# Ledger of designs, part 7: miniprotein binders against o43427

Target 1, 363 residues: o43427
Amino acid sequence: TSELDIFVGNTTLIDEDVYRLWLDGYSVTDAVALRVRSGILEQTGATAAVLQSDTMDHYRTFHMLERLLHAPPKLLHQLIFQIPPSRQALLIERYYAFDEAFVREVLGKKLSKGTKKDLDDISTKTGITLKSCRRQFDNFKRVFKVVEEMRGSLVDNIQQHFLLSDRLARDYAAIVFFANNRFETGKKKLQYLSFGDFAFCAELMIQNWTLGAVGEAPTDPDSQMDDMDMDLDKEFLQDLKELKVLVADKDLLDLHKSLVCTALRGKLGVFSEMEANFKNLSRGLVNVAAKLTHNKDVRDLFVDLVEKFVEPCRSDHWPLSDVRFFLNQYSASVHSLDGFRHQALWDRYMGTLRGCLLRLYHD

## First folded at step 3 (miniprotein)

Design N2
Fold by ESMFold2-Fast, scan of step 3:
Structure N2 (fold): chain B 363 residues (1-363), chain A 104 residues (1-104)
Amino acid sequence: as target 1 above (363 residues)
Amino acid sequence: SPEQLIREAEELARAVQLLLKFIQELADEARRLGDPELAREIDKLAERAEELAEKVKELIERAKELQKGDPEKIEELRKEILELSLKLYRLKLEIEDLAKELEK
């Protein structure tokens, strides 16, 4: 395929014969062993190192998925277990993104224009079209069963790879649950979704962030989204609803949305118009600093953190430590609001805001 | 490039200073809450953060000396920056665990 041509053509470090054997159904170990018998010992080590390299994750994960979809069932376990841990995480992410997009397409869900663009982005990242999904559905279900069995052993690898905590994963699940209830309540059971799917649903929620959207919790208690233990994170959704009651400040809401969006895009690299978000985030932080405190030192810290957010996020690198420090400084500033509004309401709002952000950035 | 390494090291230095300030504030809070044992543990993390700050400062000075320097030394310096970044990250995780005890 053209994907294979690109993969092979872009590097002199990949042994084409080993790659061909792998595509024919041999594990990476078996393919390398067969190539060694052919007398290409020098390139064997280089090939193994390249297969574990993160620089080619996009192509190698895509090719592994294509191979798995066409592999005989007896070889599926062998092929999957030969995938390096870093690539296993990427494979799982793309596999779940594929499954989510396919389910949405099969169910014929009616989606907004923004939703369609995000689904196209997911298809592009996975390298799999919805038409291809339909043709290979049965094979995909077989691969899914094997991936599900491996997921438990790979959860730590995913968290380490993306610097996530269990709390962050649950918050992503809650965001997806909220977004799906908004658009397609009860039509799909929620499983562990790829970060692409979480980013897609979060983007829809953020783009439609209004008092109404924030306040729309699941209306049907029989929602099929409960299979992700959504009841354990019910508090998160209630916190989001309460924001519309506790704070009417547009600048604070815009700051919250910008921070969530920037954090997701910074870590995942999904958002294409990051420059606009950087400007909105900077403006929001300056405006909040002006309102919350007249202390020059606190304002200077906010400005410094904005510069650190803008520069790292522009590089798709998110500094979790800086976000933690921002939340600590921001929370400390709540006392400057004592007597400005009812103490209990402001404490609850600041606790909710800090809680949501800490979960997204925790670890 | 040497300029990029200097910027990365300076960013690391600022992150260390922010963490150090946070650690010091937590130690003060632990003392205020009447937990001197926890404050002592947090103070040890503050000492480690100060040691990291000194190492990063030395690294920045070395990076500036490499303006016209040896490519081999640039690669070695880059690896050292990564190592210090990992140490900072691990220190951050430890202090966050201690902070959770104060929030109970």
Scores: ipSAE 0.000, ipTM 0.099, lowest interface PAE 22.1, mean pLDDT 44

Design N3
Fold by ESMFold2-Fast, scan of step 3:
Formats: sequence, C-alpha cells, structure tokens
Structure N3 (fold): chain B 363 residues (1-363), chain A 104 residues (1-104)
Amino acid sequence: as target 1 above (363 residues)
Amino acid sequence: SPEQLIREAELLARDVQALLKLIQDLADEARRLGDPELAREIDKLAERAEELAEKVKELIERAKELQKGDPEKIEELRYEIWELSLKLARLKEEIEDLAKELEK
C-alpha cells in the first residue's frame, strides 16, 4: 500500500544509470548524488529527498532499517525486494561503519582494560557518552538481525529471479561489494560472509559484464601462446558465447558457485598470489577442456581437478578482507580502460570453468 | 552537516503530516461505522502524532541554529531525529493495525 511506501522509501528506484556511474569509478553515494542533481531521478515523496544528499549518515541508515523492522512481517521480504539494491548497499555500508567506529573508538578502549577515566576522557573529547553509546548498541543488536535477514532474503530472492533479471544480479553484487569495501576490522563475525553469499556475488559480478574485446584480441600478456593455444582460444571463445546462455541453468549455476568458492579458499590471506592462482587455474582448465574430446587420461585428470575444487568448505564464512580483495581485483579489471585485458582473462577463466562443469554435468 | 539534519527533519515532518491525514481518515471511518469509542482511540493516536510533529518542528529550529564544528550538538540532534523516526514508525504500525481491523 501507499502507506508503507511513504516510510520505507520503495518509491525510488536506483537503476542502471547509478550503476553505470559506479562502473565509471564513482562511489555509490556520489553516483546517486550526480543522478539526482542531473534530474535523472524522478523525485516523489519523502524518500527521494533522502537520496538528494551527497552523504548517507548512520542515523538515516538506522532510520530506514528500523522502519523495516517495524514493517508487518508478511510485507518485510517484499519491501526488501522493492528497495533499490544500490541503496541497500549504502545502508549496509553505513551500518557496519557505524558499529565499527563505536567499537574501535569507545568500547575498544574499555575492552583493552582501559579505566573508566579513559572513557570519560574520550567522551569529553568526542562528545560521545557511555549512555549514548549503550543506546546505539541496544539498537545495533536489534537491527543487526534485520541486516542479516535482508542479506538472506536478497540472496533467496535473487537466486529465484537470477535468470530473469540481469539488473538484480548487478544490484546484488554492488550491495556485497560496497559493504565489504567500507568495513575493515578484525576477525569478527561481522567480517565474514557465507560461501553462498561470496560465490553468488562473484558469479553475479562476472555475469554482469560482456567479453568485450576478447573476441577481437584475447591475449593474456603474462602468457606465451603457440599455434596450438591460438586454435584453442578460437574454439574456446565460440563455446563461451554459447555458455552465456547455459549459465541460466540453476543446477549448473549452483555447482559452478561451489567450484569457484572452493578454488579460492586455499589462498585466503595470500592476496599477492591470488591473481596468479586464477591465471594458472584458467590455463589448466583451458588445456584440459581442449583435450577432453578424445583422451581418457585427460578426462580422468579433469574429473580429479573438478572433484578437488568442488569439495565444500566445512566453514561457510570468509573474512571480509579476503572477499574484498577478490571483488576489488575483479572490479578494477572491468572498470578501467587498462582492465580490458584483465577482464578478458577473467571472463575466459569463468567461461572455461563453466564449460568444463557443463560437460561433466551432462556427461 | 546542519543542512543534512534540516533535510532529514523536514522529511520526517512530511511523514508526520501524511500520518496525521491517515489518522483523520480512520477516525472519520470509525464514526461512519457507528463506533465512537474506536474514534476516540484513534484520536489519541492523533495526539501522539501531533506531539511528534511539534518535536520535529523544534528539531528543525535547532538544526538551523547549529554552526558547523559543534560535533556534540550535531550528534545529539542526529540521535533525536533518529529516535523520533522510530516513534513515528511504531505509531504508524499501530495505526495500520487499526486500519486492518476496520477492514476498509
């Protein structure tokens, strides 16, 4: 009804124009502000005014989340779906940044066995009292449950509609990426994403971009190619174009997500080598795929490799710093002019991996 | 910033005014259905909404008097705006429950 629209702000859609600005290197906040100033967003109701600010502070974020908390239960998931995903990314980012600031600056001192006098000194310096801090954390505990439920509901909704809307996939990727990019503290539960969330986001980000120049000049500058590798690349590019249609198979997508997640986990915390690992995996899978046609030994090797990478992790949480590194590397590669080479390499990697899974799945 | 707080408070004022109109419509409906006791209960919700409107007006005036570089006062005002928004959300929930009871 129109009544809830007034309070939860689902009347404003942040669409492809905001994402285009984000892809061009603007922050989500700046992209929204630029779009509003240019008159691209049609301003209706109180919700549009919230997005006209160049910044979204912590209190506005809590305001929106608390309205969702007080929404009728049967409408909660529907309202989450109707909130623009890029706006949800800002809300999640602001929420985690707010919590981190209070923990680090105020409670961190107390937890480090600081005296009450130390906290009084901080209060005098910053104007933040223990009473205000406790009230913020009381709200944090309540709202944290809603934030986690928003993530779960969004994952469920997009998994159901992934194949029906490319925009939803891009929006989900933006939410996870910006939440991770802003939050950067310690080894806490709030710094972990489930493997499902990570793999889903990585898959959606990959699906949101085209191969671009790969068909014209798909060259990995870090590798040397002979005539055999050149022939493989031509056949591989043709297969990749067909695989973009096949990735719509939900069962194949789920298997693919599991494989990507498992392949990356072994190198967590070793950021300098993750790029080499993706390149090595891509080259290995390309070579295996080319030789799967008529060689039983190669097929056996392929099965062994896939089984090795499909094994699920018993822990379903990854540190946000590791997820952020992966997503930043991929995003940087697709969002810069110099990134077309790296985008082509990454697209080639994912396409080859999907091709191998498709052959295994159907055989 | 003070400008941002003014915008937030003005946004909240719009929401309160919209809610007051809804409350008025519900009270009229209750009277039309021959339930003056329910109309009085709804009028009590209107009083709560009017209290929120008055507090929002006070916050807008305070925001206009703030100077940049007073972080304690800015933080206090942000908190009060947020708290009023929570009270508004809870009041709206109660009003929507009553609207459903009226099946209108």
Scores: ipSAE 0.000, ipTM 0.102, lowest interface PAE 21.6, mean pLDDT 43

Design N4
Fold by ESMFold2-Fast, scan of step 3:
Structure N4 (fold): chain B 363 residues (1-363), chain A 104 residues (1-104)
Amino acid sequence: as target 1 above (363 residues)
Amino acid sequence: SPEQLIREAELLARYVQLLLKLIQDLADEARRLGDPELAREIDKLAERAEELAEKVKELIERAKELQKGDPEKIEELREEIFELSLKLARLKEEIEDLAKELEK
């Protein structure tokens, strides 16, 4: 008869399943919902409907977060930033929505009869009280502020460099932060996750930059700029304009993505400097590729770039089996981190990338 | 609501695709390590995952049709989505068990 207690109040069970789903790219609410339905308690009728209300979904989200409040700050930061930027934004919005709705309806002076009854029922079955929930909310708010401050510094840096909107700057900051603070797992997984993490971050950045960011780039053709400090930014904005043409040619974009992934794998010593700053590497390679239409000089430059920077990977003679293994890990990483949002594009990209890398590592 | 059922079914669709990719990677690794028997056991899980993926597609289409608001059909679909989620949870556990074999 305490099945609901086991389901809602079993923190260990929630930690194992919900955290793993969260790391797999599900939002906290979605992960909790999936865990509820895959749990040991089967419910139908009015009880199931009550448990699936928005108020109860937010309540369960904070129950999961209670466990995270015990985590060291470094681990908490890593766990939160493993969630894709778009899903992370949704979770943040749900947090603020829960704050307003919960305080007004639940913690406010005037609660509805239905809300009081639902909370009393859950409190009786789970042992969770409004007092404990309030304390957890205050603690989560504090931790959330620290995480946001860490991101803010990175967002400012990226926005200043790329002249991007707040949304795009936050997305890029999350990707870069994820790459540097990736979640550590078992010893055997550390090596393949390294490649997957960098390849995934580079892929999202290139996709947003060429497919999404270009369209959102704030450029005014008649804008008059007299500030010399903005010369590098002006050049970058001009490159973005040219990349908008490239996005129509997915084969060239796929080739560029293949080269970026190869460089980020750390096999090319000449790309070592750029690995620490993959945004500069991506910009350089995409800029060259964007000019590969009918400009012979740019094609010659691209060929020289490939020979100078990519050929060393061939000399290292990566076994074909290892290349296929890494491509499969990269594919799994993309799909795990909300890559399904761009399903058709990702599927075509993986096919082209596989072909390009196999040509480079033919032996 | 039909919107909620669609959302839940789409969540399961994403999850089964994730499991399919994981199964493929594990089978490839087993073959690379010279364990074709383990690879065959893992491939059997891929067949089951593909069957569940087809079931998820069916449930999503049925959920979209429920915009008409048939209460009996809504409850029937809700139960089937729940059963599918249990099958996926069991599949995940079996994948994890086989992954542990690779770590030996």
Scores: ipSAE 0.000, ipTM 0.106, lowest interface PAE 22.0, mean pLDDT 43

Design N5
Fold by ESMFold2-Fast, scan of step 3:
Structure N5 (fold): chain B 363 residues (1-363), chain A 104 residues (1-104)
Amino acid sequence: as target 1 above (363 residues)
Amino acid sequence: SPEQLIREAEELARLVQFLLKLIQELADEARRLGDPELAREIDKLAERAEELAEKVKELIERAKELQKGDPEKIEELRKEILELSYKLLRLKEEIEDLAKELEK
């Protein structure tokens, strides 16, 4: 069963309420899915209104799209075409950064299966066509290519300075590069770098960590790797030590804190982007921990590394306005914690950050 | 079918469990913000959610015991599941209203 299955059956619940439950991530049964498609989508457009909200965070948008990916194809088709063209293109672009399968579903035969009149009517009202979606993918690829080229330069600089391994330097450079260029004025080639682009690079870093920790083997826990376990632990331990030295660098941490504070003061949604980054990191790190729990040294360094990723948020000198902004964003995010609560990083993130913010707010 | 009713009741169990988790996180936040009156209000929602969770468990047991396809009993159980789903939806709305207040 999918996470979108909710028992409604032959219920007295109104269709709009069922729609809202589904968008919030509750499970929806096949019977409810059928009702939503036939009645709600035509009648009210409630889903489109939610997707159109100017106050919607990038984090909530990603979460919602991830849930929609598991919906029946007919429901997905109907919902996607109810949103405005500008927002639909943005949502598709952002989700492409996380899951290429979603892009294939959106542009695949499932979107083209509708009758010509139905598809043309939706296209006319929204202005969206398959051609415009295809162009958005081309634009994304072009942006990513530029980002990759610039990241290569940063990898060389960081590797030279800290003598890191190629893989670790590349992954860290990606984060540093996107953190810096997300906020920096004057980076014309990268000024349209979206949350999706940043999240995609964070995901690549997590993927490289997972692959590096497992070595040449895929992420299959049933594989018996007795001899390789010792070698993988030693290499992973070394990588963690190098990264720990890097994150202990006062100048780099000060830079990261400065960028985060600047973005929080000048830009909306930055806190939501940070939460999404911690979510992706948490998922990857939980997977890595599950495979490398035998060695205490590796586990301890791993925990230290995870803790350092919340370092920019531990500043006791944050302005009260920034603290209030964080508290308000945290409150808004509580409704979307279905997958986070059980993850080690999320618990540390929420516990440490909230404790720090409340202490600052109280004072 | 009895199997369908069991599955539907188990879906309601997941929903109420999720609502309990959400209520607990909101309660923790209200206490940390130093608002004991709001925390008390959230505690009342938790009590209601726990009562609904017990009803869900009861419905699951009855669905499992309903081995044969007795149309009358199936229809009666289905009606109770529908009423419970309605109450859970209303509880969710109240939780969302409180969360919006905490956003301030």
Scores: ipSAE 0.000, ipTM 0.101, lowest interface PAE 21.3, mean pLDDT 44

Design Q1
Fold by ESMFold2-Fast, scan of step 3:
Order: C-alpha cells, then structure tokens, then sequence
Structure Q1 (fold): chain B 363 residues (1-363), chain A 104 residues (1-104)
C-alpha cells in the first residue's frame, strides 16, 4: 500500500475518543499518539509517523473535507477537528444545530436554493417543522461557504506541493466537486464517480500534467506564490522542479502516456464492451421471462437473477475490485519509466487520487 | 421446432459451461505466469459466464412450458437463442485474445 493509503486508513480509524481529546486541547497528532499508547488503536509506528509528517497536512485536510461532505453527522463531528481553528468553531456550532435526518435529505437531494417546495418536501418526509428546516438550511449554506473557502486554500497548497500547472489543480478540483455529489451549477446529478468518468479524469490529468511539464505549455503563474509559506516542504518543491526538467523530454512523456493509455484501453475495452453487451442482453431476458412461462416461480427467478447479478452490471458504476485493479495497473505503468527519479512523489500524488476514489466506494 | 430450439438451448448451456472452465483455467495460467492483473480481468469474464449459465438453465425450463401452437413465443425463443449465441461468440473471442496476450 502507498503512504497515502495508510493516511486515509488512519483518518477512518479516528473515533470519538480522539475527537474529545482534541476538544480538550490536544493536537490531532498528540491525540492519536495518546490513543495508540493506551492501546485503544492497534496502529503501527509507520502510521503514527505519517500523521506527524508536515508533508501530509494537506492530505489530512483534503480527505477530511471529502468525508465531511458525504459522511453522516456523527462521523462529521469526528472530522471537524482537522479544519483550521478559525473555521472549526463555526462548523461545530452549525452541526450541533442540525438534525441528522435533515442533513441526509439535503445531501441526498443536493439542494442549493432551498425553495419552499424543497423545504416542504423535507418537512413532510422527516417530520421536522418548516421553520426548523429553513433555519437549518440557512446554517447549512453558511457551513458550505466555510468549506468552499477552505477548499480554495487547500487547492492552492496542493498546487504548490504536488502539481506542476494551474490546469492540473483545476482538474483535480473538478473531480472533487463532482465526487461531493452537489448540485451547484445546475448540472446533472452524479451519485458516484463511474469507472468511465474516472478514466476520463485520469486521462485529462495526464494530458494537462504532461503538457504543463513540457516547455511549450503555459507556465503556472502562481507556482512561486506561497513558496515561503510554512505549509510548504522546501525539499519537496525542489524535487518538483527537478522532476519538471526530467519530464520535459517529449519522448519519455509520450512513452509514459502510451503506457497509461494502454492500461486504460485494455481495461475499458474488455469490460465496457462486455458490460454493454450484457446490459442489452439482460433487458431482453427480462422481457422474455414475462412471455415464455406461466410459472410464477420461474419468472421470479429470472427477475431475481437480473436484480442481484445483472442489474449491477447494467449500472454505470463499477465494482470496487475493478477500480482497485485499474489503480494498481496505472501505478505500475508509471513506475516502469526510467526517467522518473522521483517515483515517491508520483506515488503520493496517485495515492491522493486513489484515496478519493476509494472513499466514494467505502461501504 | 420447439423441441429443436430447446435442444439448441441445451447445447448452448453445455458450451457456456465448457467456456467457463476454459476461462478459469486461463485465469489460473495468468496467475502462474505472474500476471495477477490479467487474471483479475479474466475472472470478471468468468463471472459473466456463470450468470449466463444460470440464465440459460432458467430459460430452458421456461421454454419447456411453451405450447407448440404459440408462434410468437417460439419466435421470441429463437431470437433469444440467437442473441445468446452471438454473445457467447463475442466472449470466446475475448478469451482467445487474452490467451494470445499470455502467450506473448
């Protein structure tokens, strides 16, 4: 597993006891260390060391924001401590004002405007008064405003530490935006990031990163912004500058892209074509079941087969095993390049993407 | 003709079972050759073949209930057998392509 996979796992293991210690004035690192020391968590020294790493601060914040937007209120309370103190108080106050049922309805319906029709619907389904729904929706908008403002800072930090161009930072932010399942611009509702959407985003990131690293591509005008910031790892930034020089070799970048595209094409070609054919077959089979038999039990078996085994393949969502296979294949393709002296850097970047995708498929 | 179509469906069921065994053997070969990623891709095709095998069994049972005097139902069964056969042929081609990849 990657360093980021360990980090993501560790944030998942942070429970109410760690949160309470943080409320008592302990840092998140100290709270985790104390818990491990007391035997509450069976964590390795490596996991504790990753949490103490200054280079992982942006990953902690990023994954916390992802979980905050998708998690049930009880879990959101546990993750709020990773937000900067100036914003933590607001989020804590606002979340203690929410009813869990209200939050689930708002997130599930992706409400942005809070029209009377929307709030009446929530009131009817949850039993919460319309007045309370209005108050909570206003608080919800304020909470998301704080999260959005913080996301801007996080994107800037990621850009300085791991990205070579503004375009790649924007692409990453776009993936995060859609992964959060919000209806902010009137665009079509997305429930999960499909394998096809992931492949598209990965290809887009590769294209933009490759072009950004090549001398002919636009220079990142903000790459020198915040280079004196205490959140920056100076050694890491130096490595990024060296990596950009290495990947300026067009032949090497073409090889890299070809390997990644081959991996993507192989996976999508085999499974997407078979899945599409299977979807067409399954639709026909349900219709046939209704006409070919007078035995209700036999018809019910056809329906059960479609629902339990065929319907998941008909969806636009991929099983977690397929996603893990793709991520492993992609990582292996990157590691095959002789020109990349800083494989650890690329691993950390890919680990972040992997962490975000795995979170969407978390049980 | 209904009896012939049922026999064709039963033949298809046997072919699906034969292909499933070939797919499983191919996945084991991929693992033996140190290509676990390819083995996982082949395993997914095996899952599809297992679903097809189960479906064909249910279809045969449903077809046995057909009345010879219902030409519409007989025609639907014929079309379905044709579609399943085409899908099986496509799956066979994918397995052949993967087998060639292992050869390389």
Amino acid sequence: as target 1 above (363 residues)
Amino acid sequence: SPEQLIREAEKLAREVQRLLKEIQDLADEARRLGDPELAREIDKLAELAEILAEFVKLLIEAAKELQKGDPEKIEELRKLIEELSEYLDALKREIEDLAKELEK
Scores: ipSAE 0.000, ipTM 0.397, lowest interface PAE 10.7, mean pLDDT 47

Design Q2
Fold by ESMFold2-Fast, scan of step 3:
Structure Q2 (fold): chain B 363 residues (1-363), chain A 104 residues (1-104)
Amino acid sequence: as target 1 above (363 residues)
Amino acid sequence: SPEQLIREAEKLAREVQRLLKEIQDLADEARRLGDPELAREIDKLAEAAELLAEWVKILIELAKELQKGDPEKIEELRKFIEELSELLDLLKREIEDLAKELEK
């Protein structure tokens, strides 16, 4: 029987310590035995060494993540939620560090479709065969899901620590790990950013909130009341003011700005970068325009924030670079809501664009 | 094919630009005839056409980046272009109707 069968059959025997020992490569039987005898192992330091995150290297981390991938879904969620937040962050960071190290040392710089010749050269120099490189690629695909589920759990802990909304905590966690793993620059040095750094957090929130979070803001097509639009403008303005206050530390913002811009550009390739930028920017602009229709002050503040934080990170080749023009065009169209014969055309126009964007974003 | 899709999007972009010129000319004519309300109504259609032109440019750039990979994405872009073409046809009809009203 597999070790996972024993876990499923004996859920009452599986506590946090048993889970952690199993993740470190012990069999379920051995993990239970070690848990029972933990007093003796702690005196020798063996238990601390087994459970301590600092003793894990890249291969041990990868092995642990590979084991989690094959756990039953219910048990997998339970195991992930029992891993301490600090260890979840370490596992996520080390997974990306391992991936970067593999790409740099084994595969070389293959941002474009690579050649077989490069892999043969690396194989000769490192002793790594093309066959082993293919195996590593297959393993990376399989482990990705576990890493993403750990990221989700970490977001909840970051939200509580920083008192951030679910959205902002998710975006912060994503950018922090993305910034630490800058594949475009080929850097192998990873570091945790201070979780108490509110100014850095605010910079990341503003950029992601503008590109993604605002784009996902709910819109109610059944609403026929101008009063509701005024309430949305008021809430949006307040959120923007709060985010802008958090970014008031100019020195800290400037220090981390290059990391944020590099992280946004450091995606896995030109194709992925262009598609993600198109989805985030287009979605954000469409939904922001809808929310800012009746309030010039809100629109002006939004444009100011976009110019300060989003424009430096966007591609000069994107046609949506003129955010002011786009917002003005949309606002003028919506103000025609005063009952002229062309209102139905604008409604269909916006509905068509929104529908097409939603279809593009469904895989 | 991806290349055909890009050509269709570029054709759509040219048609939108031609329509924009026609809209501008029609609005100027309405102002000359002393119908500023009709001119304002025509200018609003110009704004819708400008936004359509911007989205077509985005689709062309996206199609060029995607043409090497995902057939599902290519099919979605083709459908998107078809829907934008239908919208352009609606704009043309509205402009024709407004042009006829201007002659009255």
Scores: ipSAE 0.000, ipTM 0.159, lowest interface PAE 21.2, mean pLDDT 43

Design Q3
Fold by ESMFold2-Fast, scan of step 3:
Structure Q3 (fold): chain B 363 residues (1-363), chain A 104 residues (1-104)
Amino acid sequence: as target 1 above (363 residues)
Amino acid sequence: SPEQLIREAEKLAREVQRLLKEIQDLADEARRLGDPELAREIDKLAELAEFLAELVKYLIEEAKELQKGDPEKIEELRKLIEYLSERLDLLKREIEDLAKELEK
């Protein structure tokens, strides 16, 4: 109630969204942080909760699609059928330009074989020609088959984390509970939280937690957290980081890790004899920043190139400030379909890393 | 030898440029067929090929400098050429798969 007083008498669109998140069970601090970090600050009159925005939904859908395509067919079936039907259709339609109605029928009926009778039924119900239904079904099956042939992919991590620890399971359940009580663009509907939605919620929570730890002014030393509470917080943060890596854009995290580790060593393993080449690569990276934000294949190539020629860094040796910087830049951009909507933020991120690398090599 | 490395890198540069043309042709074909979404996906492969071209350019510059260089540095550059060649082969296969799909 005391917190309600801050919204009484002068509610704006921003205040309305924060108020709705508060009503959904978020603390005032968390609601404000979610509002700010989602990028809704540049809203075009959106009144929905941040997690329900069209832009956020499109971005989560895109990332979820990329991650699901790395899973084996058996696991992909399980994951797809656990997400809301509307999102299932959007995920696959985007990848293969399928008709949404067709995808919804195939997934809803869990069709493993495309018999003429099944396709005739779908054709009749959707108005799509039988010829088109056959083509789309063949392409749909190709998605599952391609994924089955991959090794050392996201699937191994997902399978391991379906055996979640008690702690991670509790955190997952809590986030799912709050997400299920969200409002859809002003309509009161309970929504099932997909694994991708959980990962993005977890990322925002990590971002808020990290920002709070760095940005909060210490008002009283006596108010500092107990050592036991600090240990629990570190464990929670680690669990969320692991979950984020499984579903969110892992290649961005790996890129940041590789670049920072390279800078910190001052000597680049196999690449140590080719310092000029690394300077030139750094310049090229800045020039192609837009491609890195929009193109996973380009990011994957860059990460792979660096990892092949640079020793792995230990995660426990990451400077916390570097991790926070990465999370801040990434989280601020998650509302975009292309991963980063604000080119300036990406340019600043890449510029900082380039500056560090060039300074290291006296360029 | 440094001369062999330069020739290998220049061969990669030509292959990347050939792939860029093929990718552009495929994107144009997808647009003609009324599939702008597929054309957008193919354009992402063009960006990847452009990035590979940039890497090959840096490799050529390094190889030219190594004409005066240490044999150990030559071996490191050779490994980078092998890596880029493998990545180019993977991209070529993906482009051929897409071309095959468009033929259907």
Scores: ipSAE 0.013, ipTM 0.563, lowest interface PAE 8.5, mean pLDDT 47

Design Q4
Fold by ESMFold2-Fast, scan of step 3:
Structure Q4 (fold): chain B 363 residues (1-363), chain A 104 residues (1-104)
Amino acid sequence: as target 1 above (363 residues)
Amino acid sequence: SPEQLIREAEKLAREVQRLLKEIQDLADEARRLGDPELAREIDKLAEIAELLAEFVKFLIEAAKELQKGDPEKIEELRKMIEDLSEWLDELKREIEDLAKELEK
């Protein structure tokens, strides 16, 4: 029987569908919530947008980590190892996103060490008692060990699953931390491009892993991402034509389209779907397009990203100094990571975009 | 132990229903005051409360099935009940914050 049976037990005690979701890496609470939401959706004919609650994502993440905290020490590493790399990455990302949201919403100030002065300030600003702050902080500290074990296990899982070198496994771990740091420190203007940077790095890692699994060196752009039958493709490519420099180069156009689609998947927290499409990454774009065309909230998200990523490049509203600052910050962030290096395609991509932006904006 | 877990779960079931009613009342008040955006935010909490209500029903049925003792499963249910209690406390704080917004 599965080691996970230690926590959930036999199917006679837990609904079979809930048990299967638990085995797939979901908490019991998350599995129940998903099944209940599906039932509500079937009853009313509501849209899948009901399943996209940020609040529910916090409950899912915390409960899953809490379950693993109580695992027997001898089995903890093995249980974590059974969680797919994409799901481990998602849980790590959501844990840090929850911490940021918790500090911003509940504590009103980011705490690294939990100093007495910070706790006193929080009590004054939010009316939250010292005991309440300690309890929430202690709960976060409790699951931190599980998150750290996941980070270690993630490197091992990626190497074993994708036959990766230590460097490529480290690069993947670095991307998770890079995304968190960029979103944490960036201004609103920087968020638009930093999201694209994260998506590009994630796309390169996935492409390199896919090629690495068959023993090939990654030298080509991901042409599988080119799917012209999508409504999304028609609208997005039409926008890119206004930049002209990207349309003239099919490789750069395909790369730019891949960045947008990968960013949407990352934003929606669907890393597992990306992993499932390793053999055919272009099929993943069809799934994204289907969600965009049939789900208003997802379509609004895409429109927002296009406006924030594409529209500034076509407008003279963004001063040259801001563009240079962003490019310098991104370069510094990438080079601050020991194991992270860009491919030749990235240098070419950034060079072309930099040239276009510099021509559009003047002091 | 199973009887105690059933009683604790039933207590949480009553708490969830009480909170759901408070959420509905706040949403109606927000609509009366002409704040549909706030009403939509409150409705989101109602959805979460409804999911928690279904979850506690599951916990009650699971506790009833554990009349024949299994210490690991009993411990897991106890922990799930504790987690639910904490989530309900968080929901209650969010409701109180939204009620303060309506005071203005």
Scores: ipSAE 0.000, ipTM 0.091, lowest interface PAE 24.8, mean pLDDT 44

